VH-VL binders against q9nqz5r112to327. Designs and how they scored, part 1

All scores and structures are predictions.

Target 1, 216 residues: q9nqz5r112to327
Amino acid sequence: FQSSGVQHHPPEPKAQTEGNEDSEGKEQRWEMVMDKKHFKLWRRPITGTHLYQYRVFGTYTDVTPRQFFNVQLDTEYRKKWDALVIKLEVIERDVVSGSEVLHWVTHFPYPMYSRDYVYVRRYSVDQENNMMVLVSRAVEHPSVPESPEFVRVRSYESQMVIRPHKSFDENGFDYLLTYSDNPQTVFPRYCVSWMVSSGMPDFLEKLHMATLKAKN
Structure headers, positions and changes below count from the first letter of each chain, unless a header shows other numbers; antibody chains aren't numbered by Kabat.
F, E and O stand for the ipSAE by ESMFold2-Fast, ESMFold2 and OpenDDE, each averaged over both directions (binder to target, target to binder). V2 = 0.75 x the mean of E and O + 0.25 x the DockQ between their complexes.
Where letters were taken out, [cut] stands.

## First folded at step 1 (VH-VL)

Design m14 (framework fv_felzartamab; at its last look DockQ between E and O 0.04; V2 from the best seeds 0.00; counts 0 for: pae E 15.7 > 2, placed apart)
Fold by OpenDDE, look of step 2:
Structure m14 (fold): chain C 216 residues (1-216), chain A 124 residues (1-124), chain B 107 residues (1-107)
Amino acid sequence: as target 1 above (216 residues)
Amino acid sequence: QVQLVESGGGLVQPGGSLRLSCAASGFTFSSYAMNWVRQAPGKGLEWVSGISGSGGSTYYADSVKGRFTISRDNSKNTLYLQMNSLRAEDTAVYYCAKDLRYEFWSGPEYFDYWGQGTLVTVSS
Amino acid sequence: DIELTQPPSVSVAPGQTARISCSGDKLGDKYVYWYQQKPGQAPVLVIYQDSKRPSGIPERFSGSNSGNTATLTISGTQAEDEADYYCQAWDSSTAVVFGGGTKLTVL
């Protein structure tokens, strides 16, 4: 008569479903970091990272949207006016979509190693809405393996919207550049300052000058 | 021809409220940032408030923050300035001013056209 | 906060060159705009982006901006140019900022 003592296992405490407080991702506010004649630079932190997203709001009145747009598409010309370019090549082109895969190698401030980017770029002209769009995004490509010579930037995104004041072929437009990348390094504060104070502004200035030069 | 016509000015007591209007014509109203600039009698120009073309962004001088509200009705081509808690120092001619550029990304920056202005007097 | 300083008054003889200064910290790094205001009238934009003239503004009006000083220049000043002139810039902290204005008298 073996009395099978049914050990009443005490009920497992109901896991208090910690209410996932919807971390209402407080959309971190944009901070202005630079105020120049032709553009304003803003940044906001990327949630969960030590990185920033940047926005440039700019305007030009002495070149046409089309000219400014076309210069940015001309990789060969960029090699002439952008001294930071070590390499810039189109490695693949899709004729149907117009998308291009590019390999971009660029100098970084000393003592930092040069960085290389593999990215797809796409552009569109919206005549109905009177705007031009340029988009770039980092990709992997089998023909461009990583090299010990350069630090591969694996996260890169750039978007530019050009809005004419009048038309694509008349002087004057506003633009918005949205940019983020992970250069795979913790930048010293001074490097970050350089990137913000000299990198983007210098690039935009050179781009503008290149556009002016190409017009003539 | 661009035309801006202000209205709604008048005499008001301290602590009172007033609503200004600016009727715009001769341009695509919704495509431009609009502003209010005031000028006290015998004094210089002071920027008061600005609003983007879409109305999505508003800007205020520190002197009027929390008391004034800028708005617009693009369907009526009209700019507004609601002024509450008025003070004697708010006495001025208020001008409606148009941004020179086609507004896409930028807020108020400079003004290519101005209205004739409307006088607001705050006095007990 | 950026402050723009103008002389309160400038006098010039007809046909001579008038120069009105606008001073501010690092003003040369910003675009400056100039407005003309005649008595009892609204301001009129006469110079934008340091040196550009709107349509309808006479060629005798010119502008420059470098260092800490912007200058409005009126060559061959005429009696009709007698007015108050205001410089203006944009600042990230204060948004639109005006100078105190300069009364130009044509003697």
Scores: ipSAE 0.016, ipTM 0.598, lowest interface PAE 6.2, mean pLDDT 87
Fold by ESMFold2, look of step 2:
Structure m14 (fold): chain C 216 residues (1-216), chain A 124 residues (1-124), chain B 107 residues (1-107)
Amino acid sequence: as target 1 above (216 residues)
Amino acid sequence: QVQLVESGGGLVQPGGSLRLSCAASGFTFSSYAMNWVRQAPGKGLEWVSGISGSGGSTYYADSVKGRFTISRDNSKNTLYLQMNSLRAEDTAVYYCAKDLRYEFWSGPEYFDYWGQGTLVTVSS
Amino acid sequence: DIELTQPPSVSVAPGQTARISCSGDKLGDKYVYWYQQKPGQAPVLVIYQDSKRPSGIPERFSGSNSGNTATLTISGTQAEDEADYYCQAWDSSTAVVFGGGTKLTVL
């Protein structure tokens, strides 16, 4: 997991393939799925899989970066505002490094089984580079074996970078979220991407409202 | 498959009460926000009320605030609308509508499945 | 908050393209959803998030939304497309708003 950073400007992903592809046909392209004034959502295929990687760039002007950062770390509050959560527990915690291992169980569309995740996360505030970072990835943990009750997601990673407009304690910031997972579904990747693009605006809006409510 | 079946409609006098029910099956009921949408005879659609999957958040159109109460029983997979102080303008077919997953904390967004509707007639 | 205005009716010959408009102040900043309702039936979602089709909706249905106007487009219109069509938008302060509906007649 990475806690340090450098000056970063969000890239402008390509919407379509240009005519400048090389002979091997290899290209890296982000396809914009959503372009609204307050956030943008892209996807790109993960080579050799039926999965997409997703990227969100968004902005808020009415809550602070610290509030947004803290709401995402607060597991008890997450259970109050995210009703899809069946279970969310910290299994291990290293307070010095900020690393935590969590067990997360979430609803999934009927008739599919609920999914569970065992993941490690790290988070840091980087004052020198003016950013906050949250990163997560799937791991195995002896205390949380697989259960036939749930489908274990074995491939999951997430990175969010938060950059204040002014300070960490004043309203206004941009964020960049990059994530991927393998929810272990037999559906084609465009169906899975449809599910993400249909649900992502709602999740981001709920996260925004939860951040605002925690402030008030 | 997703099924939504409304019941409890009927004829009622102004000032009276009715309780509508919507039996849900074919999906994890507690994971989805649910809504009531009504349609007066010969008129368009009007959203009435919505409720988060847990039942922790409820929302109402201004025309029904204080008179109608939305609720759900997730152990019975059933959505309810308690309608009190009914008026002639409440006469409509009432539809139960399923929202998309992930709307528990905020209000409704769009309705991917609808029930058949139940008619409420308010007249003297 | 927004008010959604639709024409009361649209007529189209079979096989031609029908366009149903939905107007609202800065509607392009919102997602727009479209529902088809046939007589005596519940509404059916035909377009979500401006331009996407749910599974089972024919490819002849498409949508767009920019500026103050969203448009439902039905290419190669068929007799079974004759129905009422409603647009819808959402926001956190006003909740759900439907347009007044448009009766599509295929002659």
Scores: ipSAE 0.000, ipTM 0.416, lowest interface PAE 15.7, mean pLDDT 80
Fold by ESMFold2-Fast, scan of step 1:
Structure m14 (fold): chain C 216 residues (1-216), chain A 124 residues (1-124), chain B 107 residues (1-107)
Amino acid sequence: as target 1 above (216 residues)
Amino acid sequence: QVQLVESGGGLVQPGGSLRLSCAASGFTFSSYAMNWVRQAPGKGLEWVSGISGSGGSTYYADSVKGRFTISRDNSKNTLYLQMNSLRAEDTAVYYCAKDLRYEFWSGPEYFDYWGQGTLVTVSS
Amino acid sequence: DIELTQPPSVSVAPGQTARISCSGDKLGDKYVYWYQQKPGQAPVLVIYQDSKRPSGIPERFSGSNSGNTATLTISGTQAEDEADYYCQAWDSSTAVVFGGGTKLTVL
């Protein structure tokens, strides 16, 4: 796992409106698509598709890194605050490494069908570098074969790095989230528009509110 | 108790060079992004440059881009500003300022602690 | 590119409320920070993220930010509050941007 590599590819705000480097072997440029108080959202094209990789940089000063990290890991609590969740359960857990395989079923906006994800989630608390890291990636698992009931997302990656301003147990931190998936939709432009304008912002805002509620 | 102490200011001729230093203490220096902010005599504040905790990301104001270079030495708890091709309009008190955040993934944003400043005068 | 506009001066009698404005295009969509600077001294952060006070800053300091205007409010202004006040925001075009500053006189 390369959490430091995420830091070496930061978005460049002044270059956000410039065209992407395409086909020439240069890295695609990040484009800022949302500038909110709690977070900034960038995207860059995935070559050969109408889809994007997303990057979110967020800052909170009213919750602790540990509270925010724990809310990310609390599967039962997520089902309570995330209205799009149809099903979310741990399929397999390795108690030694902390790796978990989850089955997640979620609503997508009409007219898209609901999607399901089978993914492995790994997390770590890095005292030496003062950060917490959460990584998820789509996998196959024999206990959860593809079914006609939901569209299986086969390409999914998420990495979140949380850096305290002070300590893991004092208010204040930054997080960097890098995310991509391919929902296999015949409405890719609609899906991208929804993700930017609603899906991602609503998720992040609900996550923050859920963390504030968990504080009590 | 956070302390930031700037040094290296002085009188320099137009077109000359000068290197500023900021010695940090009272916090884990490598864990925080650092900035330079300047103030011309009798004028307002102007952000000049910022650097992430690791030193991997740097940002510059358009007025100094290509002339100034920000750097840091985390082993010495010291921030630097190398100023080249100095102009009369660069005359200012230069403040070292600590960001609340460790890394500049979104760029520099605000400053919770400031040093007392060091005066740079560019005059013929 | 965003430009932050502040009144150059505001005068208030001791015990009265001082209000210092900071205006910019769609400023309510950004976090605003306020710094106090006394003569010969470095700036001090008095308000962060629109309305939050750092530890050690008196309760009489408050902030708001909506639409195109952020406001620093000092209730029951005291002689020691006499200073220059600067607002600051982040912009994608310029990174950090400061207002021109407001001299608060307490007479």
Scores: ipSAE 0.152, ipTM 0.671, lowest interface PAE 5.6, mean pLDDT 85
ESMFold2 (binder alone), look of step 2: mean pLDDT 90; pTM 0.905

Design r01 (framework fv_pozelimab)
Fold by ESMFold2-Fast, scan of step 1:
Structure r01 (fold): chain C 216 residues (1-216), chain A 120 residues (1-120), chain B 107 residues (1-107)
Amino acid sequence: as target 1 above (216 residues)
Amino acid sequence: QVQLQESGPGLVKPSETLSLTCTVSGGSISSYYWTWIRQPPGKGLEWIGYIYYSGSTNYNPSLKSRATISVDTSKNQFSLKLSSVTAADTAVYYCARHEDYGDLWYFDLWGQGTLVTVSS
Amino acid sequence: AIQMTQSPSSLSASVGDRVTITCRASQGIRNDLGWYQQKPGKAPKLLIYAASSLQSGVPSRFAGRGSGTDFTLTISSLQPEDFATYYCLQDYNYPLTFGQGTKVEIK
């Protein structure tokens, strides 16, 4: 219990873009779900569902932005540090744009069925604005039709922005992750509870540890 | 034992709003999905929609423009409002609980049902 | 919306008979199917979930089978309390949809 030092306050998600709170179609308010040393987690309801859009603000001082970015792009390494991965394959790659289509199959805790994702990801390094961006969204691909073996997640979106404290190759950065998945199937309350209390925190912790263990 | 009980007017005039409340007793309303299902006399069951105790809802597209489900955790109740009713909305209305066991979804607990007649 | 079709719409049977009710989905729903029993003037009661899993407290004479699009509810030895209307429900996708019901009547 001491006076707070000189620290930057993490940015809070905006409640809505314009208008008053009573306007039709207004964005729902963000609610803080977790406040941990290395990250803060917010959620807001997706209207008409029991599902949520999530936002994570995290700060690390012991890994570089480039290491953190590269660990996320390395599908082979992801299979090694993420025990929930059943399958993770690049289906299609555009070498010019860096755009990739992936098929990702993941365990969910018993008794939940395994889920699969087909998504396109794009990434960019913006040296002028000193940031790295990774964007992913669910797509359909003829090589990967739905299978009764897995629950297909048809509505998946993720955007991560990484902002270095110094440079891409020096320790220290903030990241902002906005994430939602909304499978086109009945989504159990069990999954919502697991995702908030265990799934997302566990993933973020494992990602951090994997980044620490990575070698340039 | 947890029980559900519907309450509300048994008679509603055409063009008015039908309003029903389901009271949860013997257990908490928290951490469950709560649903409304209706059954016109002599016909089958129709799912109206659900609400998660946090307030998130999903509706049958056929009723979405008229139906609103809300939850009041302080009273251990959830409610249905159905606007602009016609004779076609005459039905027994049931409230029920969704039990989720992973990806296993089912209605494990039902109220006794309340008949709502739409007539002048 | 996924359409659920039950057959027959009604049947007459005697105590001790084996009764079979069929439910067909308009598209694949895996095993995301439940069976519900409704007695006259009463709320429906869950019998089977996940196509074949018997709900606690439900007699073992009730059995569900099937996956994908074709599902069956069997009552191996019909009892007096089993005369009721039976509904299937798909929980694969929104909106949740019921079959039209199968009435099991005394012969």
Scores: ipSAE 0.000, ipTM 0.466, lowest interface PAE 14.6, mean pLDDT 82

Design r02 (framework fv_pozelimab)
Fold by ESMFold2-Fast, scan of step 1:
Structure r02 (fold): chain C 216 residues (1-216), chain A 120 residues (1-120), chain B 107 residues (1-107)
Amino acid sequence: as target 1 above (216 residues)
Amino acid sequence: QVQLQESGPGLVKPSETLSLTCTVSGGSISNYYWTWIRQPPGKGLEWIGYIYYSGSTNYNPSLKSRATISVDTSKNQFSLKLSSVTAADTAVYYCARDLYGSGSYYFDYWGQGTLVTVSS
Amino acid sequence: AIQMTQSPSSLSASVGDRVTITCRASQSISSYLGWYQQKPGKAPKLLIYAASSLQSGVPSRFAGRGSGTDFTLTISSLQPEDFATYYCQQSYSTPYTFGQGTKVEIK
């Protein structure tokens, strides 16, 4: 669970990094689409679609890894700082591993409809390798069947690795976020444009500000 | 200009399956949401369901157990099957396209409608 | 499902009149409301989307207002071609639902 699938050293995605595989096993290259003070954003095409997998490499020096990590796990606080959230509820927790199944309903930019996600979230603090990991993926759960009220997103994956500059409790870290989903929209270019120009940057900025506010 | 045209039988017997096809011309069916809407004579409009060109569907819960929408991008067509019909299914059936094709679910282009009568 | 209620069910008007039709949603739908015009024997035509946005090619005498649960369609100076039935539609959530219609008849 905790040791699964994380193989990133905190480098920026590059042409030599393993790409997405299409149904034929062909690799795709990362393309940088945004270079900002606190983060860089890359995308690579998902073969056979007009959609992309996204990767963010970011750095903060004014918050701690633990604060940033915990703000993301705090479902009640997320509903306060993330204006796009319509519903965010934990439907099941595994007491031993801390893994959670969540039901998340979110606004998409007009004119797209609200989407809902049922996903399992797993997290780990790896003291030996000095990193924190948060992974999420869409699942089916009998308690939350597809509703006619929202478009169910069935393809969703997110992985974030946080690496401290010093310790989990001192300011300063780098993070690597890999993200993809299929919102099932007829204007994938509009959705891609929104993700790059607003969705990802706004989310990351709000998350940073929420972390600053929570620590004070 | 984009045009939609419904086709199918004008008369269907009770308990049978109603099958309708919408042919899209003047534009591609790909990258759009497509919808079926019906209107019983003298009554209002009822949304049946939608399909995205990739095959993803959503249905009115009142019809979900009986309705199936499918798409054939090579023929530029999408279709509705409604099983176990009764007299209550008598209506003009329209196919339509979502405005801007972005999943906004306002309908900017409509077929002319086809009357389906369910009678013995 | 979200219920859409229109008022009045019908009205009689003369060319040049100002006509107002009201639509109420059973719960808040933000601004996700459209208005359609339907003439006898014809398919509906989209007039307004997102509560107040005029569809391309629709005359400026048509105007929509409202948000939340209460919406209006106004025709500022009724023309002969405007005698029709008008429907509101919520596009906030599935199933997408329509009002029962308002028939605008010649006086």
Scores: ipSAE 0.000, ipTM 0.418, lowest interface PAE 19.3, mean pLDDT 83

Design r03 (framework fv_pozelimab; at its last look DockQ between E and O 0.33; V2 from the best seeds 0.00; counts 0 for: pae E 9.1 > 2)
Fold by ESMFold2-Fast, scan of step 1:
Structure r03 (fold): chain C 216 residues (1-216), chain A 120 residues (1-120), chain B 107 residues (1-107)
Amino acid sequence: as target 1 above (216 residues)
Amino acid sequence: QVQLQESGPGLVKPSETLSLTCTVSGGSISSYYWTWIRQPPGKGLEWIGYIYYSGSTNYNPSLKSRATISVDTSKNQFSLKLSSVTAADTAVYYCAREGYSSSWDYFDYWGQGTLVTVSS
Amino acid sequence: AIQMTQSPSSLSASVGDRVTITCRASQDISNYLGWYQQKPGKAPKLLIYAASSLQSGVPSRFAGRGSGTDFTLTISSLQPEDFATYYCLQDYNYPYTFGQGTKVEIK
């Protein structure tokens, strides 16, 4: 016998072994940097930089896909559970597509200056393919010019795909998050170390707790 | 309340396969991760590996070549096989449930442990 | 694998004393640390997870602190039932690894 043919966990990206190279010598391979049962974190170098693209695969069995999705869209609630947020506001909505432009200002660990992001966010619930998708990328907006108070992040991309184990309203799902940014830091290795050891894990932990605490 | 109970031979000969089963009662084996941990007499704890109720496994690299964990959801059981045993595998073997809070993992329910002695 | 080192290996203290045991990770594990209590002949019992979060039903005299590589477990007023061996566990990366244990004797 076989399972129902539904796989709850997609195949993991192949980790790059020290000293190994792709046969083609062109494609950067994923390196696993954290291996937890609730999430796995990989990174790969962005060619020509000291920076990385990150990928997270996570699984939760005690919250619903809809609860998790909605908590991420709730900017007022995020300011309550995310202590690093200095400012988070929607500056423009496209009535037709539902796309939103946000201004997000966040603390970075000392000695780094605070960063700000201006990004467009769009989301969809795809009932045909049984998934929810959230995509964000940095944009320029005339209402929010660069300011000397904060370091503007110009290269920011995030995509999250949530796949239910059963339905959008029953507990259990997998998510895949792919993320990159260039925080324009004067301490690049410090930022990379912080992201892996504290920033990303702390954010995911607090997001999960926030989802559990949300009423319905 | 969830209870776990180990069962299997208490004596295994060198070079043979150690085989243990953990029976879960008072709760479903579904939707949880289940683990084996061992403790040699007078020494500390060593994590062996886990299994998710769907069959996904992960093992301590030190034991990966010899260890196999399997699950039988219809019997509410999971099992450990450890091949090519030596005297160094003499230990109390515990089964446990891996609970979690957000991304933190912990072992919230444990079996009583079963001593396995490897001796001729 | 991440190595966990505890100190001291053993200590003796009187009832009512404040006891501190330390756990050090070979690399940054953020707050992915748990503490377990094991009495002779028994399975370990979870006391603390996430470095500082007290498990339900565990007495408030137990407290965990720390982040990164250095962690402590304190028992603010030692009781007779606290005689046991205490283990730290990192749950940051597989394989999970335990410290070697700290034995607490009370008189």
Scores: ipSAE 0.006, ipTM 0.532, lowest interface PAE 9.5, mean pLDDT 83
Fold by ESMFold2, look of step 4:
Structure r03 (fold): chain C 216 residues (1-216), chain A 120 residues (1-120), chain B 107 residues (1-107)
Amino acid sequence: as target 1 above (216 residues)
Amino acid sequence: QVQLQESGPGLVKPSETLSLTCTVSGGSISSYYWTWIRQPPGKGLEWIGYIYYSGSTNYNPSLKSRATISVDTSKNQFSLKLSSVTAADTAVYYCAREGYSSSWDYFDYWGQGTLVTVSS
Amino acid sequence: AIQMTQSPSSLSASVGDRVTITCRASQDISNYLGWYQQKPGKAPKLLIYAASSLQSGVPSRFAGRGSGTDFTLTISSLQPEDFATYYCLQDYNYPYTFGQGTKVEIK
């Protein structure tokens, strides 16, 4: 993890420069927008837009880190529990790099058209540092050209780090999620409001419930 | 089937410490957030604070300097201490459990409440 | 702290009436709002969470609406057991705060 000599402390992100500076060189700071029992949510403006990068710190004590990690990788299961998903397919797996390319089509709230994403993901279990990592970034892929049916999101990135309280196979862990995209909307304030009211909290609750059910 | 029951003295003198205990039955105190809420006679409800069963707490800033919530998992109980009380602290005190949601906080089980009167 | 204002403070109604209670937040709280019912001498009872989600065991005549700053609780066809005081609660940020209450009483 390069350029990351400053750790993200679980409950409070540091006021660090992570490539989010405006033209005047001013640092954009994380603003806490939600402080709940299972997670904290921060946001930081994306320079040159009316949209935000989001950061979540969360804790669960009733599921294992391995269950939580695996549920997020299981695209067929995701389609069962995430009603916003229209399409979610693995387009390509690269055995040499360990990367996967996915095509994700998802509902957006009215009046916005559905959006689609083409992204590469990588994931790893780091036994020595006792953590699991999932990273995703928007890419282009010849097998998935843009379609007039959907709005292609061209800027998307996601990172999650999972740290066990004990081991990967015992209940209890913390996670840190950093997420941003540009859905190319003329309603940026509505999109931001939707993220806080439905997008992030509903996703986190459904992910937790899906992980609990997979534990059985 | 979880039941919560408040207990403690119903009368407390000004400047002393109000102490209440909530006993949890029909379920375990472990794995939950536990909350104190009060209601002055004829008035609305005020959130005091919570404790997570492992000891982490959070308090209403209006009471933070005077309130202490603690948990005793071996007795399946949690408690409230409110120091330096005045007549303004006269209220029905409720203990409550937070529901099992990762995104929304709501109080799904409540004790029956106990009136604490602050007077000389 | 986020201030929650309910209106009306009280109302009189008959069995079978439609009753609407409003709750207004001092800032945008998205859908982080619950509704509670309290009868005299009893603890509050959860009716609605997440602005519109009906708690298990609560009759379908109770409906919550709203997001942002303006919320409503509607009781269609009021029943004898619905005469009570109703509170909204925001769970957006600490400290969690209640509205001052709306007393629904028999005409």
Scores: ipSAE 0.011, ipTM 0.566, lowest interface PAE 9.1, mean pLDDT 84
Fold by OpenDDE, look of step 2:
Structure r03 (fold): chain C 216 residues (1-216), chain A 120 residues (1-120), chain B 107 residues (1-107)
Amino acid sequence: as target 1 above (216 residues)
Amino acid sequence: QVQLQESGPGLVKPSETLSLTCTVSGGSISSYYWTWIRQPPGKGLEWIGYIYYSGSTNYNPSLKSRATISVDTSKNQFSLKLSSVTAADTAVYYCAREGYSSSWDYFDYWGQGTLVTVSS
Amino acid sequence: AIQMTQSPSSLSASVGDRVTITCRASQDISNYLGWYQQKPGKAPKLLIYAASSLQSGVPSRFAGRGSGTDFTLTISSLQPEDFATYYCLQDYNYPYTFGQGTKVEIK
């Protein structure tokens, strides 16, 4: 009696075409805010908030990517060229990852209180893809408690990608800066205008000038 | 003191190309933005475009298809070409240097201007 | 393009008068505004940049004010050499655009 073992072929799992409902999350459209010589400033609203995310597309031809990158890493030098800095200190440094925790206190337009940021900073140089990356993100740190003197900004994110036109050590590069923060206040309209129209452009100009000065 | 001087033909025929040169003296063309601005007779001012000493340019969208600005650092000059001209392009053409203070731009030095008439 | 509207298009004044010219932008341009003076047959001359910064060598009787969309140029005491056409310029976005001009004439 040869028991014909009916090999029950397990039913092929119906590939639940989970309809990737492309929740086309209506990616809020970027709008151009400023068109300047060295950069274009864009913004988009952050869903569920009254805040904006900003992007800066910029280019320089008179400094090297490395110079521009290094100036941004030099916290002591920044204190010299950025008058809005009240305090800028490295609180902690991770030797393995090279990441740093920084405490940054900055002036805000009168009559607003100064703001302080605690954030982790990481950077990388990708030679294979010919780019440099600098990333900052708000964190909490036990050694930097909140103070009544400053308004703590708890949400802060910044990412800069630098792409050389030629090489890291030859003049010319493009950069993309993506930035968002929550200053923990409702800004008067004039303050918002200042932040967008003067703050960022002035910062970038000063950074460029600082880079040029450091080169000499 | 930096001085700018426009030069070129004062008369251009319709459909031809207007060509002007600005000569810079008393300073280097390096490290500055250089601009062309025009003014039709009895009318206001119109920004045409600029060139950086490295060759980067930007144009008024209204003229972008017809305008070309170039720079010759060896001669300390920059030039404007405007193609397919019409009577509407009759104007005094100025070259200017863009000064900068922080993020603000201004025109601190100007040429005397040169009248270009488009006529058959 | 950002539109700049000046007011008035022309005015008559006497020596010693206080003169005020206004410029309105079609959008918020913060303080990215300059003022220029042009005399007949001459190139424009920079008076004020960044809405309120006086250019070197410009007399203190000239003053710029304003931010956002509304700007003013004031001549506190008009002098004979001040009879000219004045233009505002926005440098907030490209293309840069001028106001239509204000002609200051002798009364």
Scores: ipSAE 0.559, ipTM 0.815, lowest interface PAE 1.2, mean pLDDT 90
ESMFold2, look of step 2: ipSAE 0.000; ipTM 0.423
ESMFold2 (binder alone), look of step 2: mean pLDDT 91; pTM 0.926
ESMFold2 (binder alone), look of step 4: mean pLDDT 91; pTM 0.924
OpenDDE, look of step 4: ipSAE 0.544; ipTM 0.820

